VH-VL binders against Lon protease homolog 4, chloroplastic/mitochondrial (LON4). Designs and how they scored, part 1

Every score and structure here is a prediction.

Target 1, 223 residues: Lon protease homolog 4, chloroplastic/mitochondrial (LON4), of Arabidopsis thaliana (Mouse-ear cress) (q9m9l7r79to301)
Amino acid sequence: VIALPLPHKPLIPGFYMPIYVKDPKVLAALQESRRQQAPYAGAFLLKDDASSDSSSSSETENILEKLKGKELINRIHEVGTLAQISSIQGEQVILIGHRQLRITEMVSESEDPLTVKVDHLKDKPYDKDDDVIKATYFQVMSTLRDVLKTTSLWRDHVRTYTQACSLHIWHCLRHIGEFNYPKLADFGAGISGANKHQNQGVLEELDVHKRLELTLELVKKEV
Structure headers, positions and changes below count from the first letter of each chain, unless a header shows other numbers; antibody chains aren't numbered by Kabat.
F, E and O are the ipSAE of ESMFold2-Fast, ESMFold2 and OpenDDE, as the mean of both directions, binder to target and target to binder. V2 is 0.75 times the mean of E and O plus 0.25 times the DockQ between their complexes.
[cut] marks letters that were taken out.
The coordinates of atoms that the task and the answers printed are left out; those that the model quotes come from them. Centres of patches stay.

## First folded at step 1 (VH-VL)

Design mb8
Fold by ESMFold2, look of step 4:
Structure mb8 (fold): chain C 223 residues (1-223), chain A 123 residues (1-123), chain B 112 residues (1-112)
Amino acid sequence: as target 1 above (223 residues)
Amino acid sequence: EVQLVQSGAEVKKPGASVKVSCKASGYTFTDYYIHWVRQAPGQGLEWIGWIDPYSGGTKYNEKFKGRATLTADTSTSTAYLELSSLRSEDTAVYYCARDTYEYGSGTYLFDYWGQGTLVTVSS
Amino acid sequence: DIVMTQSPDSLAVSLGERATINCKSSQSVLYSSNNKNYLAWYQQKPGQPPKLLIYWASTRESGVPDRFSGSGSGTDFTLTISSLQAEDVAVYYCQQYYSYPTFGQGTKVEIK
């Protein structure tokens, strides 16, 4: 897949994210991928570089325009998200997150745009009827329902999820009741005000119970 | 009723490729992973890999990476295993199997199996 | 890779008697976070695909007779058929699903 660096937050499964692609080689490759009925890329959060003096978004974007090949692969997290390329309008590309990916190697012939081989990750198996994980699941669900009823800021964050959930509060409250355990964890993290490190931690956690616990902590801060 | 129906037996020469199909019915095809497992004559079971029909994501046993390709066609609810560069050691019955848990939770437990497809590789 | 080793390779048991199959893994398949053993047992009758019998080491799949039971933890597991019946003639496999699946070599159960 084409590796797309994300400078500010990871793409969480089930969410859409607009990105702006200014490199014409990358944009052309994404357009070609859509024409070939393979409209997917890998979206990977950019690492913080402790040796860099820059932490601002403008400096990060400047550095991203100059990063190529091996320099770029060393600057992105190895775990990211399979991104469906939903639309391209000018420099704006709309991504929809699917499943977690792990980079296995760089494709040496594809230094620009960066192309990587990936493993498609699968959550660690869990017993949905186990009392402990089930209790955590219902805590997350109950807390999310309370937050969505009481805070308007989180309702705005819901707009970046599936179209059905973003329309009306009552529809969203019923819709999340049908989520399986990992989907609820991802949803809660994605609508929270979590920083990029917290969101990356949720994305990387393949133990569904631990992922629910991480999400529970994020959503409880608002209640 | 959940069913996995596989294509018929095949005889191949070394170096050839084979493509085995597995047509699913009785459930929502994209909600479950499909696994492939083989069984050489008189021997035990060996896991080949899985495919997520929803995303097209795959995972392979290291032994088969580079030779096995798993695909799915959601319009026909059919999963495929293609195995290339066949060797005599690839003679086996090849099974498809459905993952037992809800979509996305993945357990590597197999509640429904296809009938098996015998692939014979002989010179 | 987690290697699964079954014993014995074959077993002849009189009708109505107890059959015991052992399975040992090269590393623990107990996940401490959920306290579950990621161990399953399958039955394969002649000419048929495998059939899931037991999962989580001791939980019977729906429709599996009470005479089948699983026990053990960590690295050592046992499948017991308390009163062997004619239809139980099969090869039995243990399988771990702690990581990518691996199977034991199988134990053939026959009537003496």
Scores: ipSAE 0.006, ipTM 0.589, lowest interface PAE 10.1, mean pLDDT 83
Fold by OpenDDE, look of step 4:
Structure mb8 (fold): chain C 223 residues (1-223), chain A 123 residues (1-123), chain B 112 residues (1-112)
Amino acid sequence: as target 1 above (223 residues)
Amino acid sequence: EVQLVQSGAEVKKPGASVKVSCKASGYTFTDYYIHWVRQAPGQGLEWIGWIDPYSGGTKYNEKFKGRATLTADTSTSTAYLELSSLRSEDTAVYYCARDTYEYGSGTYLFDYWGQGTLVTVSS
Amino acid sequence: DIVMTQSPDSLAVSLGERATINCKSSQSVLYSSNNKNYLAWYQQKPGQPPKLLIYWASTRESGVPDRFSGSGSGTDFTLTISSLQAEDVAVYYCQQYYSYPTFGQGTKVEIK
């Protein structure tokens, strides 16, 4: 897959993310992927040294444009997200996050868009009937409900950018007793105001209970 | 190729204990739960419990709680089932099975199985 | 525990004919959140462990012939072998994994 660097936030499964791609070769490659009915890329968060957090958006884009090949692969996290290319309009690309990926090998040459081999990551198995994980799940749910009640901004974000609970996130949150633990963890993290490091930590956590715990901590800070 | 190879048949007396081994190969041992399921002669399948080789965490069917002990040795990629206070009703083929997990499934689906170990409890 | 009940207990079918096995759960194994049925089918031949055939009620496991199909939702499920082959002689089990796993009692399929 084409590896797309993300400067500010990892792409959480179930979320939409608009990005701007300035490199015409990368854009062409993405368009080609769509033509070949393979509208997927890998989205990977840039490491701190590469993101220049203090820089303007334009500066960040310039830096990204210069990063290619081996240099780029060394500056992105190994764990990212399978991203569906939803649309391409000019330099704006809309991505939809699906599932976690891990880079296993670089395939492309230095002058080409970074192309990598990836493993699709799976969550570790868990007991959905375990009382401890259930408790954590409900805590997350409760906290999220509180957050969504208090902050209209988050409601808007949920409506616009999430597919975690199909088309009706409120329906998802209203149902007590549904044990879709991974998706809840992802959802909570995705709507949180957490920094990129914390979000990346959630993305990398394949233990569902631990991921829920991480998410819980993140959403608590939103209350 | 994923393989689960179990230890040989056992004959035990009532009140004794039996320990069955299950050696895993062809995949990362710590990435998947190992379940144990038994089948009495001519009967259906009964779930005993699971172990997470990574954490050592276990879950037991309440029916076997206190009598069954699941362990795993990551160095040898081997899972063990020990069943104590054996009864005639414990006569069965015992299987280890690998859990297959899809996003949101919550485990308890089995894609690979050991060949089974017959445990006979007789006076 | 969710109780799984299969019917019939045994079935004799001629080669090339359709075999149908039913499975009923004591409660729904359809998860509303993902609209998936937590139901699997296994094949067990004599002296062998069960082999996974179908999961999510209708998804075939890799390598499983097309003649095997699963259908149903909620509490009622069916395994169909469209054209019975000699190698299909086995005991078939349904299994729910909505909660702690439970199996049907099995259906023995034989050649008539």
Scores: ipSAE 0.049, ipTM 0.678, lowest interface PAE 2.2, mean pLDDT 86

## First folded at step 4 (VH-VL)

Design a4
Fold by ESMFold2, look of step 4:
Structure a4 (fold): chain C 223 residues (1-223), chain A 121 residues (1-121), chain B 112 residues (1-112)
Amino acid sequence: as target 1 above (223 residues)
Amino acid sequence: EVQLVQSGAEVKKPGASVKVSCKASGYTFTDYYIHWVRQAPGQGLEWIGWIDPYSGGTKYNEKFKGRATLTADTSTSTAYLELSSLRSEDTAVYYCAREYDYGSGDYFDYWGQGTLVTVSS
Amino acid sequence: DIVMTQSPDSLAVSLGERATINCKSSQSVLYSSNNKNYLAWYQQKPGQPPKLLIYWASTRESGVPDRFSGSGSGTDFTLTISSLQAEDVAVYYCQQYYSYPTFGQGTKVEIK
């Protein structure tokens, strides 16, 4: 896959994300991938964003234009997200997050644009009927329902989720009640006020119970 | 009712390829991984790999050394196994199986009826 | 790779008697974080696909008679059929799912 660096936040499974691709070679490669009916790339958060979110985005964008090959692969997290290329309009590319990827190696012939081999990650099996994980699941669910009822900021963020969540809270609350355990964890993290490193931590956690616990901590901050 | 219906038996010569289909019904196809497992005559079960119909992602048992290809067509709710460079030891019944729940278990509650692939010289 | 070894390879058991099948893994399939054993048991009758009996080492699947029970932990597991019925003639497989799935070689159960 083409490795797309994300400067500010990881792509959470199930969410839309617009990005701007200024490198014409990368943009052309993404357009070609769509023509071949293989409209996927890997989206990986940049490591050099350890500074606060108040850092200027124009300096980050300039660095992205200069980073190539080995220099770029050393500055991205190994775990990212399979990104469906939904549309390309000029320099704007709309990504849809699918499941987690791990970089296994750089493709040496493809230093520009950076192309990597990946493993598709699978969550470790869990017992959905276990009392402890079930309790955590319902606690996340209950907390999310309370937050959605009490704050418009969370409802604005939920509109970037790909599954149907209508403008009306009652339909959205019904829809999240149908989520399985990993979908609920990803949804909660994606609409939370968490910083990029906390969200990267959720993305990397393949133990579904631990992922739900991380998400619970994030959504509780809103109550 | 959950069903996995596989394509019919096939006879192939060594060096050929085979493509087995697995049509799913009675559930949301993209919510569950599909695994492929084979069973040589009178022998045990051997895992081949899985496909995530949601993302198209796959994982393979190393034994199949790039000979196996798993695909899914979400518009027809059908998973496929293609096995190339067939050898006589590839003679087996090939099963598709649904994992129990998405992310909750790599054990299989529903299996296809099996497809016998015979490789004879 | 986690190798699963069953014993015996075959059993002949009288109707109504107890059948015991053992399964040993080359590595522990107990996950310390949740204290669960990642082990399943299947029944396979001639000309049919396998049928799930037991998962998490000891939990019966819906519709499985209570004469089937699973026990054990770590590397050593047992499937017990407390009172063998005529319909229980089959080959039984253990399977681990701690990592990618591997199966035991099977145990054939017959009535005397």
Scores: ipSAE 0.488, ipTM 0.783, lowest interface PAE 3.0, mean pLDDT 85
Fold by OpenDDE, look of step 4:
Structure a4 (fold): chain C 223 residues (1-223), chain A 121 residues (1-121), chain B 112 residues (1-112)
Amino acid sequence: as target 1 above (223 residues)
Amino acid sequence: EVQLVQSGAEVKKPGASVKVSCKASGYTFTDYYIHWVRQAPGQGLEWIGWIDPYSGGTKYNEKFKGRATLTADTSTSTAYLELSSLRSEDTAVYYCAREYDYGSGDYFDYWGQGTLVTVSS
Amino acid sequence: DIVMTQSPDSLAVSLGERATINCKSSQSVLYSSNNKNYLAWYQQKPGQPPKLLIYWASTRESGVPDRFSGSGSGTDFTLTISSLQAEDVAVYYCQQYYSYPTFGQGTKVEIK
């Protein structure tokens, strides 16, 4: 897959993310992927050394344009997200997150868009009937409901960036309790205001219970 | 009721390819991983790989890497296993199986009826 | 890969008697974080796919008779049929899912 660097946030499964792709070669490659009915890329968060918190958005973009090949692969986290290319308008690309990926090897040459081989990651098995994980689940769910009820901002955010909530926010709110454990964890993390490191930590955590715990900590901060 | 219905028996020559289908019904197709397991005559069970119908993501047993291709059609709720470069040793009943629950573990609550693939010269 | 080894390969038991099948894994399938054993048991009758009996080493699948029980931890597991019934004639498989799924070679249970 084409590896797309993300400068500010990792792509959480179930969420939309608009990105701007300035490199014509990358853009062309993405377009080609769509034409070949393979509308997927890998989205990977840049490491801290690749972006400074003090850098302007323009500086970050410039850095991204300069990073290619091995240089780029060394500057991104190995764990990212399978990203469906939902649309391309000019330089704006809308991505939809699906599942976690891990880079296994670099395939492309240095002058070409970074292309990598990836493993599709699967969550570690868990006992859904375990009382401890259930308790954590309900805590997360309860906290999320509180957060979504209290602030219109969060509702709007969910509406805009969550696939499950794309049609009706009411539907989203009503069905939060129907999310399975992994989805709830992802959902919570995705709507949180957590920094990129915390979100990346959630993305990388394949232990569902631990991921829920992480998410719980994140959403508690939003209350 | 959850059902996995597989395609009919196949007879192939060595070197050929076979594609087995598994149509799922009675549940949301994209909410569960589909695994493939085969069983040679009189032998045990061998895991081939899994597919996530939601994302199309796959994982393969190393033994089958390069020969097995798992796909899923969400519009028809059908999973497919294609096995290429067939050998006599590939003669087996091939099963699709649903993972017990989303993320619950790689054990299987529902199975297809199986598809016999016979590879003979 | 984790290798699963069952014993015996074949077992003949009288109706109403106890049947015991053992399964050993080449490495522990106990996950320390949740203290769960990643082990399942299946029943397979001729011409049919496997049927899930036990998961997490000791939890019965819904609809499975009480006479079936799973026990063990780590590397040693046992499936017990407390009172063998005629319909229990089948091949039984253990399966680990701690890593990529692997199965035992199967144990054929017959009526003596």
Scores: ipSAE 0.032, ipTM 0.662, lowest interface PAE 3.6, mean pLDDT 87

## First folded at step 11 (VH-VL; from a4 with heavy chain S55D G56S, light chain T59K)

Design n4
Fold by OpenDDE, look of step 11:
Structure n4 (fold): chain C 223 residues (1-223), chain A 121 residues (1-121), chain B 112 residues (1-112)
Amino acid sequence: as target 1 above (223 residues)
Amino acid sequence: EVQLVQSGAEVKKPGASVKVSCKASGYTFTDYYIHWVRQAPGQGLEWIGWIDPYDSGTKYNEKFKGRATLTADTSTSTAYLELSSLRSEDTAVYYCAREYDYGSGDYFDYWGQGTLVTVSS
Amino acid sequence: DIVMTQSPDSLAVSLGERATINCKSSQSVLYSSNNKNYLAWYQQKPGQPPKLLIYWASKRESGVPDRFSGSGSGTDFTLTISSLQAEDVAVYYCQQYYSYPTFGQGTKVEIK
């Protein structure tokens, strides 16, 4: 897959993320992926803080444009997200997060868009009937409800998420009526104001209960 | 009722490819992982890989990497296993199986009836 | 890969008597975080796919008779048929799903 660097936030499964891709080669590659009925890329968070904390969006974009090949692969986290390429309008690319990926190999040449082999990751199995995980689930849910009542920012995030679902009903309606454990964990993390590293930690946690615990901690900080 | 119905028996020559289908019904196809398991005659069970029909994510047993290709067609609720470069050792009954619950673990509550693939000269 | 080893390979038991099948894993399939054993048992009759009997080492699948029970933890597991019935003649497999799925070699249960 084409590896897309994310400077500010990892792509959490289930979330909608617009990005701007200035590199025409990357854009062309993404378009080609869509034509080949493989509308997926890998979205990977940049490791460096400097690009996200103090630089304008334009500066960050410039930095990203300069990073190619081996340089780029060394600056992104190995765990990212399978990103569905929902649409491409000019330089704007809309991504939808699906599942976690792990980079296993770089396959592209230095002058080409970064292309990597990836392993598709799966959550570690869990007992959904376990009382402990249930309890944590409800704590997260309760805390999220409280936060959503108190902060307009979180409401805005939820609106964005909801809008994305309206545009991609097939994706969002998966498991209709269920806010299952992993989805809740991802949702909480995705709408939180947590820094990129914390969010990356959530993304990398394949233990659903532990992921819920991480999410709980993030959401509690928003209260 | 949940059902997995597989395609019929196949006879192939060494070096050929085979594609087995597994049609799912009675549940939302994209909500469950589909696994493939094979069983050589008189032998035990061997896991091949899984596919998530939702996003076509896959994982393979290292033994089959490069030879096995799992695909899913959501429009027909059908999963496919393609195995290339067939060898006599690939003679087996191939099963598709539904993972018990999404994320619950790689154990299987529903199975296809199996597809015998015979590889012979 | 976690190797699963069953014992015995075959077992002949009289009707109404207890059948015991053992399964050993090369590594522990107990997850410390949730204290669950990632082990399943299957029954397979000739010409049929495996049928799930037990999961999480001791939980019976719906519809499975209560004469079937799973026990054990860590690396040692047991499937017990308390009173063998004629319909229980089959090959039984243990399977771990702590890592990528692997199965035991199977135990053939017959009527003595």
Scores: ipSAE 0.602, ipTM 0.853, lowest interface PAE 1.1, mean pLDDT 89
Fold by ESMFold2, look of step 12:
Structure n4 (fold): chain C 223 residues (1-223), chain A 121 residues (1-121), chain B 112 residues (1-112)
Amino acid sequence: as target 1 above (223 residues)
Amino acid sequence: EVQLVQSGAEVKKPGASVKVSCKASGYTFTDYYIHWVRQAPGQGLEWIGWIDPYDSGTKYNEKFKGRATLTADTSTSTAYLELSSLRSEDTAVYYCAREYDYGSGDYFDYWGQGTLVTVSS
Amino acid sequence: DIVMTQSPDSLAVSLGERATINCKSSQSVLYSSNNKNYLAWYQQKPGQPPKLLIYWASKRESGVPDRFSGSGSGTDFTLTISSLQAEDVAVYYCQQYYSYPTFGQGTKVEIK
């Protein structure tokens, strides 16, 4: 897949994210991928510089313009998200997150844009009927319902979730009860005020109970 | 109510390819992984790989990597296994199987009826 | 990968008697974080696909008679049929799902 660096936030499964692609070679590759039977890319959060946690549009554009090949692969997290290329309008590309990916190797050092081989990651199996994980699941769900009822700030973030929840907040509140455990964990993390490192931590956690616990702590801060 | 209905038996020559279909009904196709498992005559079961019809994610047993291709067509609720460069040891019944519960199990509660693929010159 | 070995390869059991099938994995399929054994059992009758009997080592699938039970932990597991019926003649497979699925070689159960 084409490796797309994300400067500010990882792409959480189930959410969409608009990105702006200024490099004509990257745009052309995304357009070609969309025309073929492979309308996907890999979206990977950029690693922080040890001397700075701040990021801006200017710094982001500069990084994208200058980082190629091995320099780029060394600056992105190895775990990212399979991104569906939903639409391309000019320089704007809409990505929809699907599943976690892990980079296994670079395809070619000279290729621009960077292309990598990936493993498609799958959550560890869990027993959804076990009382302990089930209790954590319901606690996350209950906390999320309280957050969504009491603050308008998070309602805008919910709009970036897939069509099942994106149109009407009250339909979303009913649908949350039908989310499977990993979807609930990802949803909660995606609408929370978590910083990019916390969200990357949730993305990387394939043990669903641990992911729910991480998300619970993030969502509790919003109550 | 849940059913997985596979395509009919195939006879192939060595070096050819085969494409087996698995049509799902009675549930939401994109909510469950489909696995492919084969069984040589009188032998045990061998896992080939899985596909997630939701996002086309796939994983293959290393034995079959490069020869097996798993695809899914959500408009017809049908999963496909294509196996290329066939050889006599690929003679087997090929099953599709639904993962037990979405997001929680790598064991299989519903299986297709099986498709016999015979590779002979 | 995780190799699953069943014993015996076949057994003959009189109607109403107990049948015992053993399954050993080459490494533990117990996940310490949730304390669950990632093991399933299947029944396969001639000309039919496998049918799920047991998962999480000991939990019966709906519609499975209570004469079927699973036990064991870590690397050693047992399927027990407490009172063999005529319809229980089949090949039985264990399967781990701690990692990518692998199956035991099967145990054929016949009536004596």
Scores: ipSAE 0.504, ipTM 0.794, lowest interface PAE 2.8, mean pLDDT 85

